# VH-VL binders against NAD kinase (nadK): the designs that were tried, part 172

Target 1, 268 residues: NAD kinase (nadK), of Syntrophomonas wolfei subsp. wolfei (q0aze0)
Amino acid sequence: MKIILVNNRFKENTEKKAQEIAGQLSALNVEVIIDNGLDEPYAGTVDFIMVLGGDGTMLRAARRYGQRAIPVLGVNMGTVGFLSNIEINELAEYLPLILREEYSLEARMMLEVAVFQQQSLLTRVFCLNELLLRSNSPRMLSFALEISGQKLEPYRGDGLIVSTTTGSTAYSLSAGGPIADPQLDAFIVTPVASHIINKRPLVVSPEREISLHLLEEREAIIGIDGQIKMDFGAENRVLIKRAPHPLLMVNLKAKPFFTSIDRSLQRQ

## First folded at step 13 (VH-VL)

Design AA83 (from AA1 with heavy chain Y53F; framework fv_bermekimab)
Fold by ESMFold2-Fast, scan of step 13:
Structure AA83 (fold): chain C 268 residues (1-268), chain A 123 residues (1-123), chain B 107 residues (1-107)
Amino acid sequence: as target 1 above (268 residues)
Amino acid sequence: QVQLVESGGGVVQPGRSLRLSCTASGFTFSNFGMHWVRQAPGKGLEWVAAISFEGSNKYYAESVKGRFTISRDNSKNILFLQMDSLRLEDTAVYYCAKDHLWFSRSSYGMDVWGQGTLVTFSS
Amino acid sequence: DIQMTQSPSSVSASVGDRVTITCRASQGISSWLAWYQQKPGKAPKLLIYAARTLQSGVPSRFSGSGSGSDFTLTISSLQPEDFATYYCQQANSYPLTFGGGTKVEHK
């Protein structure tokens, strides 16, 4: 059995904890690869991915490994989140089930985001939550949205979010988008401070292709999962579609989505 | 140098067939939707047909639907218009044109045009 | 089909004049309208797309406005090279349709 431990080495004591867990796994004849985010993703075959950290570390793991159809377990290191399944203090209790493959998997759709400069592909990124287009100046944006070749009325405002159902509780929620059951596959398209009062969030089939480009030269950026930031101008275009593979999230412990979101919203 | 060059026009008899070609150079042909637009002598512009950048989606004006077939060969940078059951009303200069935006499944406007090829009829 | 009605069919103007051309769609086309210039014996040239976005290399004296079903092309100060026929074209839905054209000719 080979396991990747994904951690953030800049979090206090996380590197030490990763080494402790690696030692415990090695004692059980498990081969361990540690990914602290600094190097390229491990290229070899692995059986399981264990993410030590909060939702941000899970989003990074999903970008690096989400398309490989490998079980991914979120282990919380203190901060409450939506993407972890067990707490670090519970790992020893659940480890035998992990090694015996006694768990269920939840499939979570991902976005495939392709960013172009003129006609040249700049980058192709997979993400779990969303792509955000926003103005980087006091001036509002004017941009075109295509959904499977259908052009909507031009958007005028601060930007737009294209989200998965998993991302419905992230930036999309802050911009007025709906809370979506993560068991559903759909894109959620949420305007950010639209000048047109009746621009509503759209919920569309995950088989649709979505594209964005500016109609006027403006200073804008695109953000992916709140972790990747790129400049976006009139010479750029972004194409979004459903990623080929969903993220396979490990379920060892019941974590009711609706009570979790309700509790989170009460704190806001 | 970006250019489109039409060929295949000429004098034809009603009811016959004709195939127009448009050769593209100076840009990545396979990235753009392509159009055929015609103009009868002394008249205005009339859109005829369009094909998506990968070739899977085709669109036609009602006046030519069922008679004309648009196609493309991305390996050779050539656009075609197969014109069957030609009528006197099809007399026009035929232009090929490139859509403005790469990898779009819609149209934003036609930014590069050929010089046109004339299709006329004999008795 | 969406019909595009262009007016006037011709306008006589002098260099330095402000020229306005109108285009009306038979149904709403949002902002999905392009404007073209055509000189005798030449292929059309794209001036404006998305109703108001100026094509690269087109002089700033050309401007577009409007949305929905009523659109305007304005030439703020006519130059000798601007005498030509102008066409609007809706890009909202297939089949695409052009206006009948407006000929801008010498007074």
Scores: ipSAE 0.714, ipTM 0.867, lowest interface PAE 1.3, mean pLDDT 91

Design AA84 (from AA1 with heavy chain Y53W; framework fv_bermekimab)
Fold by ESMFold2-Fast, scan of step 13:
Structure AA84 (fold): chain C 268 residues (1-268), chain A 123 residues (1-123), chain B 107 residues (1-107)
Amino acid sequence: as target 1 above (268 residues)
Amino acid sequence: QVQLVESGGGVVQPGRSLRLSCTASGFTFSNFGMHWVRQAPGKGLEWVAAISWEGSNKYYAESVKGRFTISRDNSKNILFLQMDSLRLEDTAVYYCAKDHLWFSRSSYGMDVWGQGTLVTFSS
Amino acid sequence: DIQMTQSPSSVSASVGDRVTITCRASQGISSWLAWYQQKPGKAPKLLIYAARTLQSGVPSRFSGSGSGSDFTLTISSLQPEDFATYYCQQANSYPLTFGGGTKVEHK
């Protein structure tokens, strides 16, 4: 068995914990590769991915490895998150089940985001939560949203979010989007501070193709999962599709999504 | 440097067929939807047909549906209009035109046009 | 099909005049309207798309405005090279349709 341990390079005790866990796994004849984010993603075949950290670390792991159809387990190191399944102090208890492959998998859709400058592909990124288009100045944007060849009335405002159902509780929620069952596959399209009063969030089929481009030259940014940022201007275009493979998330312990989100909203 | 050149126009008999070609240069032809637009002598513009950048989606004006077939060869940068069952009312200069936006399944406007090729009928 | 009506069919103007051309759609087309200029014996040239977005290289004296079904093209100060026929075209849905044209003639 070969396992990738993904950790947060910016947390002091996380490297120490990763080494301790790697030692425990090696003692059980498991080959361990540590990914602390500094190098390229591991290119070889692996059987399992263990993410040590919060939701941010899971988002990075999903972008690096999510398309490989490998089980991914989120192990929380402190703050309770939505993408982790067990706590670090529970790992020893669940490790035998991991090694015997005694767990269920939950498929989470991902976005395939292709960013163009004129006609040249600048980058193709897979992400778990969302793509954000936003103004980078006090001026509102004017932009076109196309859904499978259907042009909607131009958007005028601060931006737009195209989210997965997993991302429905992230930035889309803050912008007024709906809370979606992450077991559903759908795009959620949420306006950011629209100057058109009746612009509402849309829930659309994950088989749709979504595209965005500016109709006026403005300073704008696109953001992916809150971690990747790129300048976006009138010469740029974004094409968004369902990614070929979902992220396969490991369930070792029941995670009650609806009660968790309800409790979170009551605190705020 | 971006250029579209139509060819294949000429004098035809009613009921016959004619195939127009449009050769593209100076841009990545395979990235853009393409159109045929015609203009009868002394009259206005009339949109005829369109094809998506990869060739899978085709659209026609009602007046030509079932008689005309639009197609493209991305390896040769050529757009075609196969015109069957030609009628006197098809007399016009035929322009090929490029859609403004790349990789769009919709149309935003036609930013590059050819010089046109004339289709007329003999008595 | 969406019908596009231009009015007037012709307008007489002098260099320096402000010229306004109107286009009306038979149903709502949002902002999805393009404007073209055509000179005798030449192919059309795209001036404006998305009702108000000026095509690169087009002089700033050209501007577009409009809402829903009513649109206007304005030439703020007519130049000698602007005497031509102007066409609107809806890009909201297939089949695409053009207006009948407005000829801007020298007075």
Scores: ipSAE 0.693, ipTM 0.858, lowest interface PAE 1.4, mean pLDDT 91

Design AA86 (from AA1 with heavy chain E54R K58E; framework fv_bermekimab)
Fold by ESMFold2-Fast, scan of step 13:
Structure AA86 (fold): chain C 268 residues (1-268), chain A 123 residues (1-123), chain B 107 residues (1-107)
Amino acid sequence: as target 1 above (268 residues)
Amino acid sequence: QVQLVESGGGVVQPGRSLRLSCTASGFTFSNFGMHWVRQAPGKGLEWVAAISYRGSNEYYAESVKGRFTISRDNSKNILFLQMDSLRLEDTAVYYCAKDHLWFSRSSYGMDVWGQGTLVTFSS
Amino acid sequence: DIQMTQSPSSVSASVGDRVTITCRASQGISSWLAWYQQKPGKAPKLLIYAARTLQSGVPSRFSGSGSGSDFTLTISSLQPEDFATYYCQQANSYPLTFGGGTKVEHK
């Protein structure tokens, strides 16, 4: 059995805890690869991924490994979040179930984002929450949105979010998007401070292809899962579609989504 | 160096067929939708047909639907217009034109045009 | 089909004049309108797309405005090379349609 432990080296003592857990797993004849975000993603065959940290660490793990159809378990280390399943102090209790593969899996859709400069592919990334297009100056953007080849009325405002249902509680929520059951597959398209009063969030089929480009020279950026930032100008174009594989999230204990989101909204 | 060159025009008899070609150079042909636009002598521009960058979608003006067929060969950088059942009203200079935006399945405007090829009738 | 009506069909102007050409669509086309310039014996040249986005290399004296059904092309200070025929074209839906053209002539 080979397990990847994903942690964030820049969060206090998570590095030490990851080493401690790696030692415990090695004693049980489990091969452990530690991913602290500094090296390239591990390219070999892997049976299981443990994410030690908050939602941010899970988003990184999903971008690096989410397309490989490997079970991913979120282990909370004291931060509030939606993407963890068990607490760190429960890991010892659940470890025998993990090693015997006695758990269920929940599939979560991901986005495939392809960013071009003119006609050249700059990057292709996969993400769990969303792509954000936003102005990087006080000036409003003017941009075109295509959905499966259909041009909508141009958007004028601060930007746009294209989100998964998992991402519905992230930036899309802050911009006025709906809360979606993460077990549904859909794109949620949420405008950011639109100057057109009738621009509403759209919920569209995950089979649709979405594309964006600027209609005026402006300083803009695209953000992916709140962690990757890239300049975006009139020579750029982004193409978004459903990723080929969903993220397979491990479920060892019930975590009630609707109760969790309701409590989160009360604490804002 | 970005260029479109039409060929295949000429004098034809009513009811006959003619195939126009448009050879592209200086850009990545397979990344762009392509159009045929015609202009009768002393008249305005009339859009005729379009084909998506992969060739999976074709569009036609009502006046030519069922008579004309647009096609492309991305390996050879050539756009075609097969014109069947030609009528006197088809007399025009035929322009080949490239759509402005790459990898789009929609039209934004035509930014590169050929010099045109004349189709006329001996009747 | 969406009909595009241009006015005027011709205009006489002098170098330095402001020239305004209008285009009306028979139904709403959002901002999906392009403007072209055609000189005698030559192919058309794209000036503006998406109603107001200036094509690269086109002088700033050309500007476009409008949305929905009513659009204008403005040449703020006519130059000798601007005497030509101008066409609007809707890109909202297939089939694509052009306006009838406006010829800008010497006075």
Scores: ipSAE 0.736, ipTM 0.880, lowest interface PAE 1.3, mean pLDDT 91

Design AA87 (from AA1 with heavy chain E54Q; framework fv_bermekimab)
Fold by ESMFold2-Fast, scan of step 13:
Structure AA87 (fold): chain C 268 residues (1-268), chain A 123 residues (1-123), chain B 107 residues (1-107)
Amino acid sequence: as target 1 above (268 residues)
Amino acid sequence: QVQLVESGGGVVQPGRSLRLSCTASGFTFSNFGMHWVRQAPGKGLEWVAAISYQGSNKYYAESVKGRFTISRDNSKNILFLQMDSLRLEDTAVYYCAKDHLWFSRSSYGMDVWGQGTLVTFSS
Amino acid sequence: DIQMTQSPSSVSASVGDRVTITCRASQGISSWLAWYQQKPGKAPKLLIYAARTLQSGVPSRFSGSGSGSDFTLTISSLQPEDFATYYCQQANSYPLTFGGGTKVEHK
């Protein structure tokens, strides 16, 4: 069995625990590849990916490995989040199940984001939560949204979020988007501080193709999962579609999504 | 050096057929939707037909629907308009035009136009 | 079909004048309107799309405004090269439709 152990070496205590876990796995005759984010993603075949950290580390792992159809387990290091399944102090209990492949998988859709400058592809990335288009100055944006070739009324405001259902509890929630069951596949399109009163969040089929471009020259930025940032101007266009493969998340124990969300909303 | 060059216009008899061609150069033809727009002598512009960048979607003005067929060959950078059952009311200069935005299945406006080719009728 | 009505059909103006051309759609077209300039014997040239977005290379004296059903093209200070016929065109839905045109002539 070969396992990639994903961690963030710059987060306190995470690197040390990753090394301890790697040692424990090696003692059980498991080959361990450590990915601390500094090098290219491991190119070889692996059986399992263990993500040690919070939601941010899981988002990075999903971007690097999510398209490979490999089981990915989120192991929480004590932060509040939605993408981990077990806590670090539970790993010893669940490790035999992992090694025997006795777990269920939950498929989570991902976005494929292609950013163009003119007609030239600038970058193509996959993400688990969302693409954010936002103003990078006090001036509001004017931009066009196409959904499968249909042009909506131009958006005028601070920006727009195109989210997966997994991302419905991330930035989209803060911008007024709906809470979505992560078992559903859909895009959620949430305006950010729109000046048009009737601009509501949209929930659309994951088979739709979404595109964005500015109608006026403005300082804007696109953000992907809150981790990748790029300047965005009138010469740029972004195309968003469902990624070819979902992220396969390992489910070892029940995590009460709706109860956790309900509690979070009452306290916010 | 971005240009569209039209050909195939001429004098025809009513009821006959004519095929117009538009050769594109200086841009990636396969990335853009294309249009045919006509203008009768001394009259205004009339949109005739459009085809999506991949060729899968085609649109026609009601006056030509069932008689004209738009098509494209992306490997040769050529747009076509097959005009069947021609009528005197089809007399016009026919322009081919490129849509403004790449990889769009919608129209934003036509930013590059050919010089036009005249279709007219003998008595 | 969406009918596009332009007014006036012609306007006489002098260099330096402010010229306004109006376009009205028979139903709502959001901001999906383009403006074109056509000189005699030449193909049209795109000036503005999405009602107010200037095409690259178009002088800043040209501006567009409006949304829904009523739109205006303004030339703030007419230049000699601006004497031409101007057309609006809706891009909201197929079939696409043009206005009847407005000829800007020497006074």
Scores: ipSAE 0.725, ipTM 0.869, lowest interface PAE 1.3, mean pLDDT 91

Design AA88 (from AA1 with heavy chain E54S; framework fv_bermekimab)
Fold by ESMFold2-Fast, scan of step 13:
Structure AA88 (fold): chain C 268 residues (1-268), chain A 123 residues (1-123), chain B 107 residues (1-107)
Amino acid sequence: as target 1 above (268 residues)
Amino acid sequence: QVQLVESGGGVVQPGRSLRLSCTASGFTFSNFGMHWVRQAPGKGLEWVAAISYSGSNKYYAESVKGRFTISRDNSKNILFLQMDSLRLEDTAVYYCAKDHLWFSRSSYGMDVWGQGTLVTFSS
Amino acid sequence: DIQMTQSPSSVSASVGDRVTITCRASQGISSWLAWYQQKPGKAPKLLIYAARTLQSGVPSRFSGSGSGSDFTLTISSLQPEDFATYYCQQANSYPLTFGGGTKVEHK
């Protein structure tokens, strides 16, 4: 058995815990690869991915490994997030189940994002939460949204979010998007500070293809999962579709999504 | 450098067939939707047909539907218009044109045009 | 089919004049309208797309406005090279349709 431990190098407590867990797994004859974010993703075959940290660390793991169809377990090491399944102090209890492969998997859709400079592919990335198009200056953007060949009325405003259902509780929520059951597959298209008051969030089939491009030269950025940032201008275009593979999230214990989100909303 | 060149026009008899070609150079042909637009002598522009960048989607004006067939060969950078059952009202200069936006399944406007090829009829 | 009505069919103008051409769609087409310029014996050239976005290389004296069903092309100060026929074209839905054209002629 080979396991990747994903942690955040810049969180001292997660680095220390990763080393401790690696030692425990090695004692059980499990080969461990540590991914602290500094190097390229591990290129070899692996049986399981354990993510030590918060939702941000899980987003990075999903981007790096989510398309490989490998079970991914989120282990929380502090404040409870939405993408963790167990707490670090519960790991010893659940480790035998992990090693015996006695768990269920939840499939979470991902986005495939292709960014072009003119006709040349600049980058192709996968993400779990969302793509954000946003103005990088005080001036509003003017841009076209195309859904499976249908052009919508041009958008004028600060930007747009294209989100998965998993991402419905992230930036899309902050911009006024709906909360979606993460067991559903859908794109959620949420405008950011639209100057056209009748622009509403859209919930569309995950089989749709979505594209964005500027209609006027403006300073804008593309953001992916809040972790990748790229300049975006009138010579750029982004194409978005459902990724070929969902992220396979390990479920070792029932996590009450609806009660968790309800509690979070009451605090706001 | 970016160029479209039409060919295949000429004098035909009513009821016959004619095949127009449009050769593209100076851009990546397979990334763009393509159009045929015609103009009768002394008259305005009339859109005839379009084909998506992949070749999967084809569109026609009602006046030519069932008689004309648009196709493309992305490996050779050539657009075609097969014109069957030709009528006197098909007399026109036929232009091929490139759509503005790459990898779009919609149309935004036609930014590159050929010089046209004339289709006329003998008595 | 969406019908595009263009007016006027011709206009006589002098260099320096402001020229306005209008285009009306029989149905709403959002902002999906293009404007073209055509000189005798030559292919059309794209001036404006998405109702108001200037094509690269088109002088700023050309401007477009409108949305929905009513659109306008304006030439703020006519130059000698601007004498031509102008066409609007809806890009909202297939089949695509052109207006009848407006010929800008010398006085």
Scores: ipSAE 0.708, ipTM 0.869, lowest interface PAE 1.4, mean pLDDT 91

Design AA89 (from AA1 with heavy chain E54Y; framework fv_bermekimab)
Fold by ESMFold2-Fast, scan of step 13:
Structure AA89 (fold): chain C 268 residues (1-268), chain A 123 residues (1-123), chain B 107 residues (1-107)
Amino acid sequence: as target 1 above (268 residues)
Amino acid sequence: QVQLVESGGGVVQPGRSLRLSCTASGFTFSNFGMHWVRQAPGKGLEWVAAISYYGSNKYYAESVKGRFTISRDNSKNILFLQMDSLRLEDTAVYYCAKDHLWFSRSSYGMDVWGQGTLVTFSS
Amino acid sequence: DIQMTQSPSSVSASVGDRVTITCRASQGISSWLAWYQQKPGKAPKLLIYAARTLQSGVPSRFSGSGSGSDFTLTISSLQPEDFATYYCQQANSYPLTFGGGTKVEHK
């Protein structure tokens, strides 16, 4: 068995726990690769991915490894989040089940995002939560949204979010989008501070292709999972589709989604 | 040098067939939707047909639907219009035109046009 | 089909004049309208798309406005090279349709 331990280099306690866990696994004849986010993703084959940290670390792991169809377990390190399954102090109890492959998997859709400068591909990335297009100035954007070749009336406002169902509780929620069962596969398209009062969030088939481009020269940015940011102008175009593979999340412990979101809203 | 060059026009008899070609150069042909637009002598523009950049979606004006077939060969940068069951009303200069936006499954307008090829009929 | 009606069919103007051409769609087309210029014996040239977005290289004296069903092309100060026929075209849905054209002629 070969396992990748994904951690956050900038959290000292997380790095120390990763080293401790790696030692324990090595003693059980498990090969361990540590990914602290500094280097390129590990290129070899692996059997399992263990993510030590909060939702941000899980988003990075999903972007790096989510398309490999390998089980990914989120282990919470003391931060509140939705993407972890067990707490770090529970790992010892569940480790035998992990090594015996006695767990279920939950598939979570991902986005494939291709950003172009004119016709040249600038980047192609995968993400678990969302792509955000937003104005980078007080001026509103004017932009075109296509859904599988159908042009909607131009959007005028601060931006737009294209989210997975997993991302429905992230930025899309803050912008007025619906809470979606992450077991569903769908895109959620949520306007950001639309200056057109009747623009509503859309829930569309995950088989749709979504594309965005500016109709007027403005300063804008594209954000991916809140972690990757890039400039976006009238010469840019973004194409979004469902990623070829879902993220396979390990389920060792029941974590009911609806009571978890309800609890989160009460903590405000 | 972005250019579209039509060929295949000429004098035909009613009921016959004709195939128009449009050769593209100076841009990445496979990235753009393509159109055929015609103009009868002394008349206005009439959109005829369109094909998506990947070739799967094809659209036709009602006047030509069932008689004309649009196709493309992205490996050779050539757009085609197969015109069957030709009528006197099909007399026109036929332009090929490139859609404005790359990788779009929709149309935003046609920013590059060929010089046109004349299709006319013997009585 | 969406019918596109242009008015006027022709307009006589002098260099320096403001010229306004109107286009009406038989149903709502949002902002998905393009404007073209055609000179005798030449292919059309795209001026404006998405109702008001000026095509690269087109002089700023050309402007578009409108949304829904009513659209306007304005030439703020007519130049000698602007005597031509102008066409609107809806890009909202297939089949695409053009207006009948407006000929801008010397007074």
Scores: ipSAE 0.664, ipTM 0.840, lowest interface PAE 1.5, mean pLDDT 91

Design AA9 (from AA1 with heavy chain H100N; framework fv_bermekimab)
Fold by ESMFold2-Fast, scan of step 13:
Structure AA9 (fold): chain C 268 residues (1-268), chain A 123 residues (1-123), chain B 107 residues (1-107)
Amino acid sequence: as target 1 above (268 residues)
Amino acid sequence: QVQLVESGGGVVQPGRSLRLSCTASGFTFSNFGMHWVRQAPGKGLEWVAAISYEGSNKYYAESVKGRFTISRDNSKNILFLQMDSLRLEDTAVYYCAKDNLWFSRSSYGMDVWGQGTLVTFSS
Amino acid sequence: DIQMTQSPSSVSASVGDRVTITCRASQGISSWLAWYQQKPGKAPKLLIYAARTLQSGVPSRFSGSGSGSDFTLTISSLQPEDFATYYCQQANSYPLTFGGGTKVEHK
């Protein structure tokens, strides 16, 4: 068995804890690769991915490894997160189940985001929550949105979010998007501070292709999962589609989505 | 270096057929939708037909529908217009034109045009 | 089909003049309008798309405005090379349609 241990290089004691866990796994004849975010993603075959940290660390792991169809377990190392399944103090209890592959998997759709500079592919990124297009200045953006080749009325405003159902409770929610069951596959397209009152969020088939480009030279940024930022100008174009593989999230312990989100929304 | 060159125009008799070609160079032909636009002598521009970048979607002006067929060969960078049942009203310079945006199935504007090829009728 | 009505058919102007050309669609086309310049014996050249987006390399004296059904092309200070025929073209839906053209002639 080979396991990738993903940790947050900037979180207190995470590097030391990762090394401690790696030692424990090695003693059980498990090969461990540590990914602290400094190097390229591990390119070899692995059987399991263990993410040590909060939701942010899980988002990074999903971008790096989510397309490999490998089970990914979120292990929280602080307060409970939404994408983690167990706490670090529970790991010893669940480790035998992990090693015997006695767990269930929940599939979470991901976005494939291809960013072009002119006709040249600048980057291709997979993400779990969303792509955000936003103005990087006080000026509103003017941009075109295509859904499977259909041009919508030009958008004028601060930006747009294209979200997965998992991302429906992240930035899309803050911008007025709906809460979606993460087991549903759909894109959620949510305007950010649109000048047009009737621009509503759209729930779109995951089989459609969404594309964005600026109609006027503006200072804009695209953001991916709130962690990656890239400048976006009139010479850029972004194509968004459903990623080939969903993230396979490990369930060792029941975590009811609806009661969790209900509590979160009632906290003020 | 970005260039479109039309060929195949000439003098034709009513009711006959003619095939126009447009050879593309200096850009990745397969990334762009392509159009045929015509202009009768001393008259304005008239859009004739379009084809998507992958070749699966085709569109025609009502005046040519059922008589003209647009096609492309992405391996050879060539756009075609097969013109059947030609009428006197088809007399025009025929331009091929490239969409300005890559990987779009929608048209925004046509940024590169050929020099045109004349289709006219003998007495 | 969407009919594009362009006015005027011709305008006489001098270098330095401000020239405006209008285009009206028979139904709403959002902002999906392009403007072209054509000189005698030459192919058209794209000036503006999406009603107001200036094509790369086109001088800033050219500007477009409008949305829905009414659009204008403005040349703020006419230059010798601007004497040409100008066409609007709707890109909202197939079939695509052009306006009848406006010839900008020497006074």
Scores: ipSAE 0.684, ipTM 0.851, lowest interface PAE 1.4, mean pLDDT 90

